# VH-VL binders against q96il0, part 59

Target 1, 167 residues: q96il0
Amino acid sequence: APERGAERRDTAPSGVSRFCPPRKSCHDWIGPPDKYSNLRPVHFYIPENESPLEQKLRKLRQETQEWNQQFWANQNLTFSKEKEEFIHSRLKTKGLGLRTESGQKATLNAEEMADFYKEFLSKNFQKHMYYNRDWYKRNFAITFFMGKVALERIWNKLKQKQKKRSN

## First folded at step 3 (VH-VL)

Design g2c (framework fv_ebronucimab)
Fold by ESMFold2-Fast, scan of step 3:
Structure g2c (fold): chain C 167 residues (1-167), chain A 121 residues (1-121), chain B 111 residues (1-111)
Amino acid sequence: as target 1 above (167 residues)
Amino acid sequence: EVQLVESGGGLVQPGRSLRLSCAASGFTFSSYSMNWVRQAPGKGLEWVSYISSSGSYISYADSVQGRFTISRDNGKNSLYLQMNSLRAEDTALYFCARVNPYDKSGFLDYWGQGTMVTVSS
Amino acid sequence: QSELTQPRSVSGSPGQSVTISCTGTSSDVGGYNYVSWYQQHPGKAPKLLISEVSKRPSGVPDRFSGSKSGNTASLTISGLQAEDEADYYCSSYTSSTTYVVFGTGTDVTVL
């Protein structure tokens, strides 16, 4: 799927950060952290003579990056939402207001927050298990194709050496 | 109440372009990933395109890759689908749908009523 | 895209039970507990009926229930009513870049 980071910064987005890699680039470009996932996106350099195998590897890496970004963006939003709801619920139970005397957001101590973290981790155990399983599968596939690309490059170098010797 | 309202559909000749819009209200649009899903007359649902909440990550169905462009304007609470090089097989009712970000499965919890796109010569 | 396989149609009389199957692979239905069901009345948008295999959103009657065994998910409608006459679609999370994969759809007729 095309990466948004390739888009020019001619129009500033409302509430969303956009980045645009340099016009001339012969290397992969790393952008700023995404607002929701906190992960830095990579814009992959596409060589003019990219082989079909190299294209397949690049697309697999882009696909994995997109999947990873989506997972963490959703996870972070869920965490923030549930944390805020938990804090508000506990403060209401104690008869406390949502803000301190200084106007800052009221919060709970570490001992009280331990209950939230335990519940959040328990509730999301299956989701995290599936994430780890898919991450392992994707990493294996990427490693496999990296090996294939490496072998292709070795073979091409050997062919070029033989051609140079003949000339 | 959560509302999604599609617009921009109509009759168009093959090879031409059309731009669909989806107006969102009743929720924090910038916090939700969005999908376009289509349904040809008398046929089933077909996923068309996905865009993340930030707009940084986008995916397309193979059938529309290179021809359609999904985009969003979080400041206007709007989702768009730019459809180029339209074909007869693109004839369908186009729905925008919200991804539930607070559930493990990421299912589509709210759908618009759809806008009809007819491609004929 | 790979589609999940559903029967084209299922029929029953008022008060009876019907079951709709949704068959996929280990990369979607069989690999995850992320199966959703949507109900679509003629001329209307789809409505979420079931998520996470068996969870009902607020407002969905108890007579709708979901289950899964291996690569096949099932939606059971008990106590069939005239208003249940609709098209039903399953969908599943998939490990591919395709965000969701939909079933072929099932027409439920109440006769």
Scores: ipSAE 0.006, ipTM 0.584, lowest interface PAE 10.0, mean pLDDT 81

Design g2d (framework fv_ebronucimab)
Fold by ESMFold2-Fast, scan of step 3:
Structure g2d (fold): chain C 167 residues (1-167), chain A 120 residues (1-120), chain B 111 residues (1-111)
Amino acid sequence: as target 1 above (167 residues)
Amino acid sequence: EVQLVESGGGLVQPGRSLRLSCAASGFTFSSYSMNWVRQAPGKGLEWVSYISSSGSYISYADSVQGRFTISRDNGKNSLYLQMNSLRAEDTALYFCARSTLYGEPHFDPWGQGTMVTVSS
Amino acid sequence: QSELTQPRSVSGSPGQSVTISCTGTSSDVGGYNYVSWYQQHPGKAPKLLISEVSKRPSGVPDRFSGSKSGNTASLTISGLQAEDEADYYCSSYTSSTTYVVFGTGTDVTVL
């Protein structure tokens, strides 16, 4: 089967890395950690006879994954940007350059960074709470549709059994 | 000393609006997340709304979602609660309460409260 | 008003110990170490007694102590005094659909 490699990973319009499963895969495939979110994406297998309900469940799971990946990519980017802006502003206030004489990035001590961490953690606490609430809502919806798909599969097996008995 | 003083309460008819204010003093208001908590006469405490130190993150109790709006003005050391479409069930003493620097869910200090009565 | 279950009332005599329970679920009391206790005297604002399950703010006597086991948090008042007669509320962070949930409240009477 084709090997997983760099040629199979492209950045999607949503900012999520794209990947391809091995040839003739009959299962969901898990990719490498995304550069920005540090989460492993899942590529969902699509059966040839996928029902409308199965398609709805798969699309819901895919949309939830994209939402989750984008959330953490944005969170990590926001942290890095705000940290850099904070350090830059404090160094400017002190009349210091952005680099040391050795060419290293100039840094602030732990006491100076405490104010940044206070504000960022305060923002993150509420943002994490919203993330958990939304995750629970999405997980409930996925679980509900998984149950509907399971019932559909049971019903189809019962119909097949009845059809065989009618022959 | 650290103080929170609520104002703006009063008697209002169902379906109307009222805006509450909370004036903070004695601490760096912009560093703390803030909350509104209410208590109906003879009843227990009910958390109403949260706002982060920067104002970027806001939460509401299900009972007030879509009707109440929390806001703050860090330059004026003030917290606000805009209450729309008031119901008899909103009758309560409304407290302003400070949470931690990190948005942790415990409250100290509390204001004295301002009474909101929704009745015809 | 409240989601966490507390006994309606608890009574004791001066010098005795009383314990108030606060029972929730794995999505609040059982899932997080953000349980707080508040004391409220009639006509006054609530006062923080305990935060983060067992931490006392400055100015709160050490006879007030907090603990947690599973889905139940407890506030213990040792050496009960007349001024402890008040309503007591627990609260917890929750991951359900609200930010903070309060307990039903417990009226402590000193006989």
Scores: ipSAE 0.000, ipTM 0.466, lowest interface PAE 16.4, mean pLDDT 80

Design g3 (framework fv_ebronucimab)
Fold by OpenDDE, second read of step 4:
Structure g3 (fold): chain C 167 residues (1-167), chain A 120 residues (1-120), chain B 111 residues (1-111)
Amino acid sequence: as target 1 above (167 residues)
Amino acid sequence: EVQLVESGGGLVQPGRSLRLSCAASGFTFSSYGMNWVRQAPGKGLEWVSVISYEGSNKYYADSVQGRFTISRDNGKNSLYLQMNSLRAEDTALYFCAKDLGYSRTPFDYWGQGTMVTVSS
Amino acid sequence: QSELTQPRSVSGSPGQSVTISCTGTSSDIGAYNYVHWYQQHPGKAPKLLISDVTNRPSGVPDRFSGSKSGNTASLTISGLQAEDEADYYCASYTSGSTYWVFGTGTDVTVL
């Protein structure tokens, strides 16, 4: 059986942000921008007495963050690759080398690059529409669970006050 | 249909000059860089020269640098190669080849070539 | 002038797969994804088979495929046919003294 050469899907390295907050932090921490996605990762705090609803909210936030990081890391890689290919193709059409005589990377002017941006946006328009849709869905779910957690916290505080009044 | 037709080849003595022409049709000639590629008898392909779509930029192989001059007339859809100080090693079939564009493949069309023989 | 290195000849039986290698340097194949493959039948002009390492132009059969690893590009002909008997040349953009460089060529024979 001929080994099907595994198409090395250039999976954008899942750049797990190596950002580690201080061990004694009782708050969410925002890291520096990720080198691939350019998004700032959030390290979510885990309370010692995390409720099931709080845990669900935290997991949804984490999953949404990971989804965003992966999307933008891949999008930025694709953009960079296609941009470079465009530049090279245009330079060749112009009979120009990829490097100047001084050894610098040859570039196109802003007008020439306008065509690339237009085509790139057009090509990726549907992808961005789906991303936006899913982004809103995820954020709506997160907001919904934030509301539930807030209500749970209010209820627990009221029960504790009642128990203190009865003793 | 894209067509490239080379002409101007022939028998010449060493040290003489020859001018090759390539007539292009079937595409917007002024939008593409153009190349000369040669093939010595029984040998491989050798890139010779490229000219930009406007004719402002030109590059040459080291083997022909200073001796050959590429030019174009976009009004006549014509590519030229002025060959000076010809040598026996310049004996080859000379092809004109269309350069690539953003949405086009490189050297997607070739002429049939014109034979240049440099002999004493 | 530096040429890309190809095997002088490759042979195969009808229906077999053959692979032609094209080895360059870090200034050509290793630096760019601008490797192209040409087929040339005897007494004919070269024809573009593969552009940009893997791109197959319209009208080129799907049995032709291209790949690249490091400084080496490869053309694979699957299901070899009698009509595939020809010379094959790779070409690459180079950052050196030349704009384009061709391979030494490979004679493909169908047995």
Scores: ipSAE 0.026, ipTM 0.595, lowest interface PAE 4.7, mean pLDDT 86
Fold by ESMFold2-Fast, scan of step 3:
Structure g3 (fold): chain C 167 residues (1-167), chain A 120 residues (1-120), chain B 111 residues (1-111)
Amino acid sequence: as target 1 above (167 residues)
Amino acid sequence: EVQLVESGGGLVQPGRSLRLSCAASGFTFSSYGMNWVRQAPGKGLEWVSVISYEGSNKYYADSVQGRFTISRDNGKNSLYLQMNSLRAEDTALYFCAKDLGYSRTPFDYWGQGTMVTVSS
Amino acid sequence: QSELTQPRSVSGSPGQSVTISCTGTSSDIGAYNYVHWYQQHPGKAPKLLISDVTNRPSGVPDRFSGSKSGNTASLTISGLQAEDEADYYCASYTSGSTYWVFGTGTDVTVL
């Protein structure tokens, strides 16, 4: 079950969210790079009077961020694992240990690693094609909703200005 | 090779709780998002909930929001669904399903389902 | 919408073609190409048949194809065979509700 459901105030009803300063200083918060994806997450600020359209845009941006982080975390972990397995396999075939006589980690030269990179790229071609397709579709959708939100805000300002005019 | 096995279903009275489990094997569980999908007897599929690979992001169908909680234990290769305040309309076969490793992707593997019957 | 609209049933003879429509809104099928099709034989779990509107997973016969126009996605089964007798569900990501929305399902009968 969702525990809170909506934005919660930790102070009296006249107060503000404990997670965000007063409105004029409230902004999206950028976190440190994720351990696995190496991407910085954004924690989106939620306005007190967020419109349904603004909520759709925010949720789309949040979901796109999760998708992007999930993709790169998985890709980076797979790359690191397969790279280590390849290096260990090659060193074993040569009769070499995992560390040099000086105690440093044993490595392969660039020509030997080229075989691994070619194989990895080939195996992951379809996955990268889907990522690129999704990435463009998501950004087009975000841009479209950003435009709609901008128009809504302009229209609301004009509506308020007209309403305030004297008879 | 890839297997998803649901358990924890049964007969329960309205207003009570049940906890469903899904045991995963044959893939790196911690790298994939997981979903719960249900199907009432003789009816269609209804998506219930999703949890991201790390467990940090969760979403729910409106019909279960506030009553159900999705969770996972990557160390045990297990997915869970805590169902509270059960209603007769929650009666369904509950499937566990795996995504392709990033959000909005299809469910490439499904479990066989576990039956939950809510009646007096 | 709570569900994507599909015809309740479609029927055909072996070797014929049938098409199943899946109609949503501008907040799901009309907005995104995250439309997937699942096949479910009686008493069995669903199986992924088509992903991302048109993509056919490995092991799925060429006679299954998908397309999309506006708010409607379609699944076409050409050269109908007895084993195609099953329920077919579309599913789409939605910005209008919380995440996934499934279609009402279509029962395909092979005469």
Scores: ipSAE 0.000, ipTM 0.471, lowest interface PAE 17.1, mean pLDDT 80

Design g3a (framework fv_ebronucimab)
Fold by ESMFold2-Fast, scan of step 3:
Structure g3a (fold): chain C 167 residues (1-167), chain A 120 residues (1-120), chain B 111 residues (1-111)
Amino acid sequence: as target 1 above (167 residues)
Amino acid sequence: EVQLVESGGGLVQPGRSLRLSCAASGFTFSSYGMNWVRQAPGKGLEWVSVISYEGSNKYYADSVQGRFTISRDNGKNSLYLQMNSLRAEDTALYFCAKEQIYGDSWFDPWGQGTMVTVSS
Amino acid sequence: QSELTQPRSVSGSPGQSVTISCTGTSSDIGAYNYVHWYQQHPGKAPKLLISDVTNRPSGVPDRFSGSKSGNTASLTISGLQAEDEADYYCASYTSGSTYWVFGTGTDVTVL
């Protein structure tokens, strides 16, 4: 068996590894951060007796997660590409090579990189505003359906209690 | 009633400058982002520039980047487009258009436009 | 810059339905639900017809509807009327240096 703990000593307070779902899980579980989006995906548990309303909520949460993952994966890719182009351009204007004598990528100092970050954030401000708007709309819908599922579960419990009293 | 009225268009020679204005009325101008969109004679719509409600964020189409400057004066309910180093391909009817607050980015309403002709 | 691709023209008879496609890339229509449709009658300013793929503003007839699948957005005009004869443009938010990109435009003719 490989030693999952070899690359880090810390475990979750519950003693569960981030890289593996809990054995015989009856709950949702959270995976490691995605390589591209840097967001932790949630893998949803599907109960045997999932109601249509519960299924709708789960599918809405899954769809929202996929949308969120795609947005940040694309944003991070764009950032990395533009950062590399900016560094390449600045090094070219200085007459410097793209690699150091050790073969590593040549880098710019923090002051020079500040120009890139300022431009990138300014350029992407409206894009992030639109993302936040849609994110809030999606979370409102999820909260609404979570409330409906909670009411369904309360009603089912009350219905079972009534049935026990009647028989 | 919301109204947008463009002005400042005309005949101008290549390489020169022109400044367009858009006068807004019937809404709280300082609460909305504003756009410039152009349409060359017999051609389609082309987005030119946007400015945020407070004026701090500005963006441009690649075709005009470095030559055009969008600005606004919220005290005068006015939007501007400073056009420098004009080219023949800048010949178009220029519309100003209102967008919504909170990142709602559809254009409603549009002005009737002001014609800019760049010719020698 | 590249524009969103629309058919140059679409024709129909009164009462029929016509559909206008608007095809982009994974960096605009494929990535975001910020697709808007504008109607332009000859000699007039454009008018907002559909916002955010499917939302119809107050005052726009029910016969106009929008949808999106993958990299393609569509505008459907049902119960075609003579006054629908106009140019139609899609517009999408883009992840490039520009904020908005317009479609090439579609001329709707009512025969």
Scores: ipSAE 0.000, ipTM 0.449, lowest interface PAE 18.7, mean pLDDT 79

Design g3b (framework fv_ebronucimab)
Fold by ESMFold2-Fast, scan of step 3:
Structure g3b (fold): chain C 167 residues (1-167), chain A 120 residues (1-120), chain B 111 residues (1-111)
Amino acid sequence: as target 1 above (167 residues)
Amino acid sequence: EVQLVESGGGLVQPGRSLRLSCAASGFTFSSYGMNWVRQAPGKGLEWVSVISYEGSNKYYADSVQGRFTISRDNGKNSLYLQMNSLRAEDTALYFCAKGPNYVSEKMDVWGQGTMVTVSS
Amino acid sequence: QSELTQPRSVSGSPGQSVTISCTGTSSDIGAYNYVHWYQQHPGKAPKLLISDVTNRPSGVPDRFSGSKSGNTASLTISGLQAEDEADYYCASYTSGSTYWVFGTGTDVTVL
């Protein structure tokens, strides 16, 4: 069980780890890399006076993070599983054991792995293309809303200055 | 819709040859390993052969090694099984099945099968 | 090469649980977590029911579950229904001469 502020990680049904930051954070919290996705999760601090526009931006960033975490966790698990299966099948074909004399996992050279990498890339081409499209769409939307929030903050400061001068 | 349709089965005399075909649709055929699996009447499943996604790696069950040849035509989305020197014990329903990877470790899509009967 | 050993038949009443064993060797089930279960209704093609010991493909009810211990894998069907009446085959990756070895098959009858 982790002490020193880190909470237990739970694995979601999709295989994605859930990360809980230390309680009572006064700013955004960046966690350790997720075991499956290798991405660091961000927990967003919610100000008491959050505007509706700021809330939309935060929710969009949270949704994008969850989508990204799930995509890469699934890809990494699939890659690792298929790679292990491929190596085992090749070692079987060569009449070799799964482990070396030292107990380490037996491996294939780069030429032997070329078939696997080529197959994996071709199988996942359309999936990666859709991921890239969605990735760009999501980042564009986030950038757009970040701009809107920035303009809202500038406008509110300007309005506050004007009202202060008229009173 | 992901679909596999076998054809080419029939009645054949011992010692003769027969060629089975499997037409694939609804998925990127060239990205997946393919299998042939057979089932004798009233018996269980028996794995026959596998071919890699590009067609260069092929493996066979001992019972058919040297007699059967698996091949594919990715441009036609088709899988084939050339069966030579047929024996009575080759009588079975022959299924075409798609794998999820290069080696085809699980068969997630199956055809309905084509019946091969080897008798005089 | 030896087939994986399954019981010839198992039977149960609607709502009961049944378990099908699949026993291999240290060169297949004992060595690898690549054990799959296929369901075959009479006159139909096999359908992937459980993959990689425990994984349920989309569309497979959660009453089907898989497990493995040593050289034996098991398929458990809880809340048995009439539609579960079928033949069930396990399959494992093997270090033998073939890539795949299938089980002898189990006929599940719903009384």
Scores: ipSAE 0.000, ipTM 0.456, lowest interface PAE 17.5, mean pLDDT 79

Design g3c (framework fv_ebronucimab)
Fold by ESMFold2-Fast, scan of step 3:
Structure g3c (fold): chain C 167 residues (1-167), chain A 121 residues (1-121), chain B 111 residues (1-111)
Amino acid sequence: as target 1 above (167 residues)
Amino acid sequence: EVQLVESGGGLVQPGRSLRLSCAASGFTFSSYGMNWVRQAPGKGLEWVSVISYEGSNKYYADSVQGRFTISRDNGKNSLYLQMNSLRAEDTALYFCARDHKYSGFTPLDYWGQGTMVTVSS
Amino acid sequence: QSELTQPRSVSGSPGQSVTISCTGTSSDIGAYNYVHWYQQHPGKAPKLLISDVTNRPSGVPDRFSGSKSGNTASLTISGLQAEDEADYYCASYTSGSTYWVFGTGTDVTVL
């Protein structure tokens, strides 16, 4: 096992890619797809005079992004684990080793893998239903707060206009 | 060497609150999901709650939903369970246990020794 | 909402074999190969004994073996020894109502 004698052990990342938006971006920045979830992360722009309501909306959007990324990272890991178990089980049933004569990992043909995919989707049906329900619930909440922020901005414009017109 | 050490248990009156802690060491805490599992005296194991590695996803057993809150501090390698509105039925030894991600599809491979919570007058 | 069903107790003499059943539904044991067995000695924390139906963690004797058929998983202890006297719990991943579901537990007595 490598890494023996390392001065300091690095802390593993949380599973979310770090990326740098342009230095003076005044808008949200969209990054490359995350390695595990295959979803593009969004770096939210923080205005200089962010209101408490705007902060609440931003945090809700960030939490929803983390929830969504974690769900798909978990699903992809579960899929990978079950796929490996299925392949291992089938190769064992056929009396075949886990490696081919060339030393590569042994694989199953497309017809055999189709059975796995059908079974995986069927077994995860309820989990996907709960995901969809929660996804819609979160999007409703985000839309609601976006509306509140919009109203706050309209109110602030009206307040500024009134101050400019007052004696 | 993976270690999980629970603390915060004790005797508490019904209706009161108590906070449990679990100190983790010997592994990259921020890469693992964490669980609380309890065991009433002389009874079996009951799953209580799970928290994802980043801390945003939390799930609870129906028996504690709305009363208990799971949380974590990855900078301090610590897991917490805030227990509110305690009932006699919550009397149990509370274990901290490590899981990979959401839990369920991988085993709870390391457990603490537990901390005893007794809800009585 | 649901619990996996295990017999309350199983007993045997040293050197014999005993089998513990763990019965669930099509949403847990019937759906997934994520069944784990835990051994708990009196006054101690549970310890992982078998993972993923059949896999033995390092340090677990090959006297312990697991299997699954339909909605039922089984733990078999061959060559029963005095130190095997403990409580045994199965646990499964579930897609139904919770992420974890534990069995009711089985007390193994060595006569």
Scores: ipSAE 0.000, ipTM 0.452, lowest interface PAE 17.1, mean pLDDT 78

Design g3d (framework fv_ebronucimab)
Fold by ESMFold2-Fast, scan of step 3:
Structure g3d (fold): chain C 167 residues (1-167), chain A 121 residues (1-121), chain B 111 residues (1-111)
Amino acid sequence: as target 1 above (167 residues)
Amino acid sequence: EVQLVESGGGLVQPGRSLRLSCAASGFTFSSYGMNWVRQAPGKGLEWVSVISYEGSNKYYADSVQGRFTISRDNGKNSLYLQMNSLRAEDTALYFCAKTSEYPGLQYFDLWGQGTMVTVSS
Amino acid sequence: QSELTQPRSVSGSPGQSVTISCTGTSSDIGAYNYVHWYQQHPGKAPKLLISDVTNRPSGVPDRFSGSKSGNTASLTISGLQAEDEADYYCASYTSGSTYWVFGTGTDVTVL
């Protein structure tokens, strides 16, 4: 089933509605970095005579991009919020305020943050491992369909050549 | 006894507001993420919202985003759901459910009995 | 909110085995081993039956077992008993969000 949630909307590139390829574009276009995932989206060109294989490849690439964007937007949001909570909790435990005397946000040194990073990485280890597995699986599938599309295009060219020679 | 008890449900007109409460006992409430899950009469389960153990992180289902607000009071061992701009589609039995770790990674190991919210004219 | 796909109903006689499928995508069931099953008897709150694909909580009989292959998770009830007559829901964490997604639910009927 398709995934839906507030996170999905948040992964949409900032200003994507203002980044529009020309109507006559024959190429894929790269947009600005998404505010939440920090990844650049690709807007895929749709050929006028798109074959079922070409359509499947394009949709697979689009779906993979959406999956990747949502994963990193969610992960970055989770990291930032948990880091903030950890810092606030630690400062409270030390009897320190959330702001310095200069009014700037109080922070922890690298040694104090090491425990947070270890815990965050440990907690998310399986999640990141599955992400990597799926990333490779998706790229394998994309490569496979790219190969199929290439073969279809070669076959079509050979058919055109055959037709020309018989005329 | 380890339990969750929901309250605050009732009959309400569309467009109105309602606040649900969930009272926790028998465990360290402040250590766990809390969820609201609903079930329309004769239908399946739908996750509604989650709040982190400290209350800093909140997430909502698309269907309720912008209308519902989850909150908690760890000093009172209580979870809340403020429901605004209610629609007929919000009619359901609302369950309070506990996770054993930060939201998104753990299962719901404890459920309340639910409180019925009916949105109709 | 999207849902994981389950059969509407399955039925069996006492002592038989039934299997309930739960089909999702590469972003939920296919991505993580965070698939959970909940049992709900009529008029009662759901109860955790299986966690993390295969783990049985204390008090859950060995007759209940879970598995996963690709984008599909399965709950198998062996030696079916009258008390197993209930609704069963799968649930999964998604890689694209922190949201839980539930299955459409399966009504298990005995006899």
Scores: ipSAE 0.000, ipTM 0.449, lowest interface PAE 17.7, mean pLDDT 78

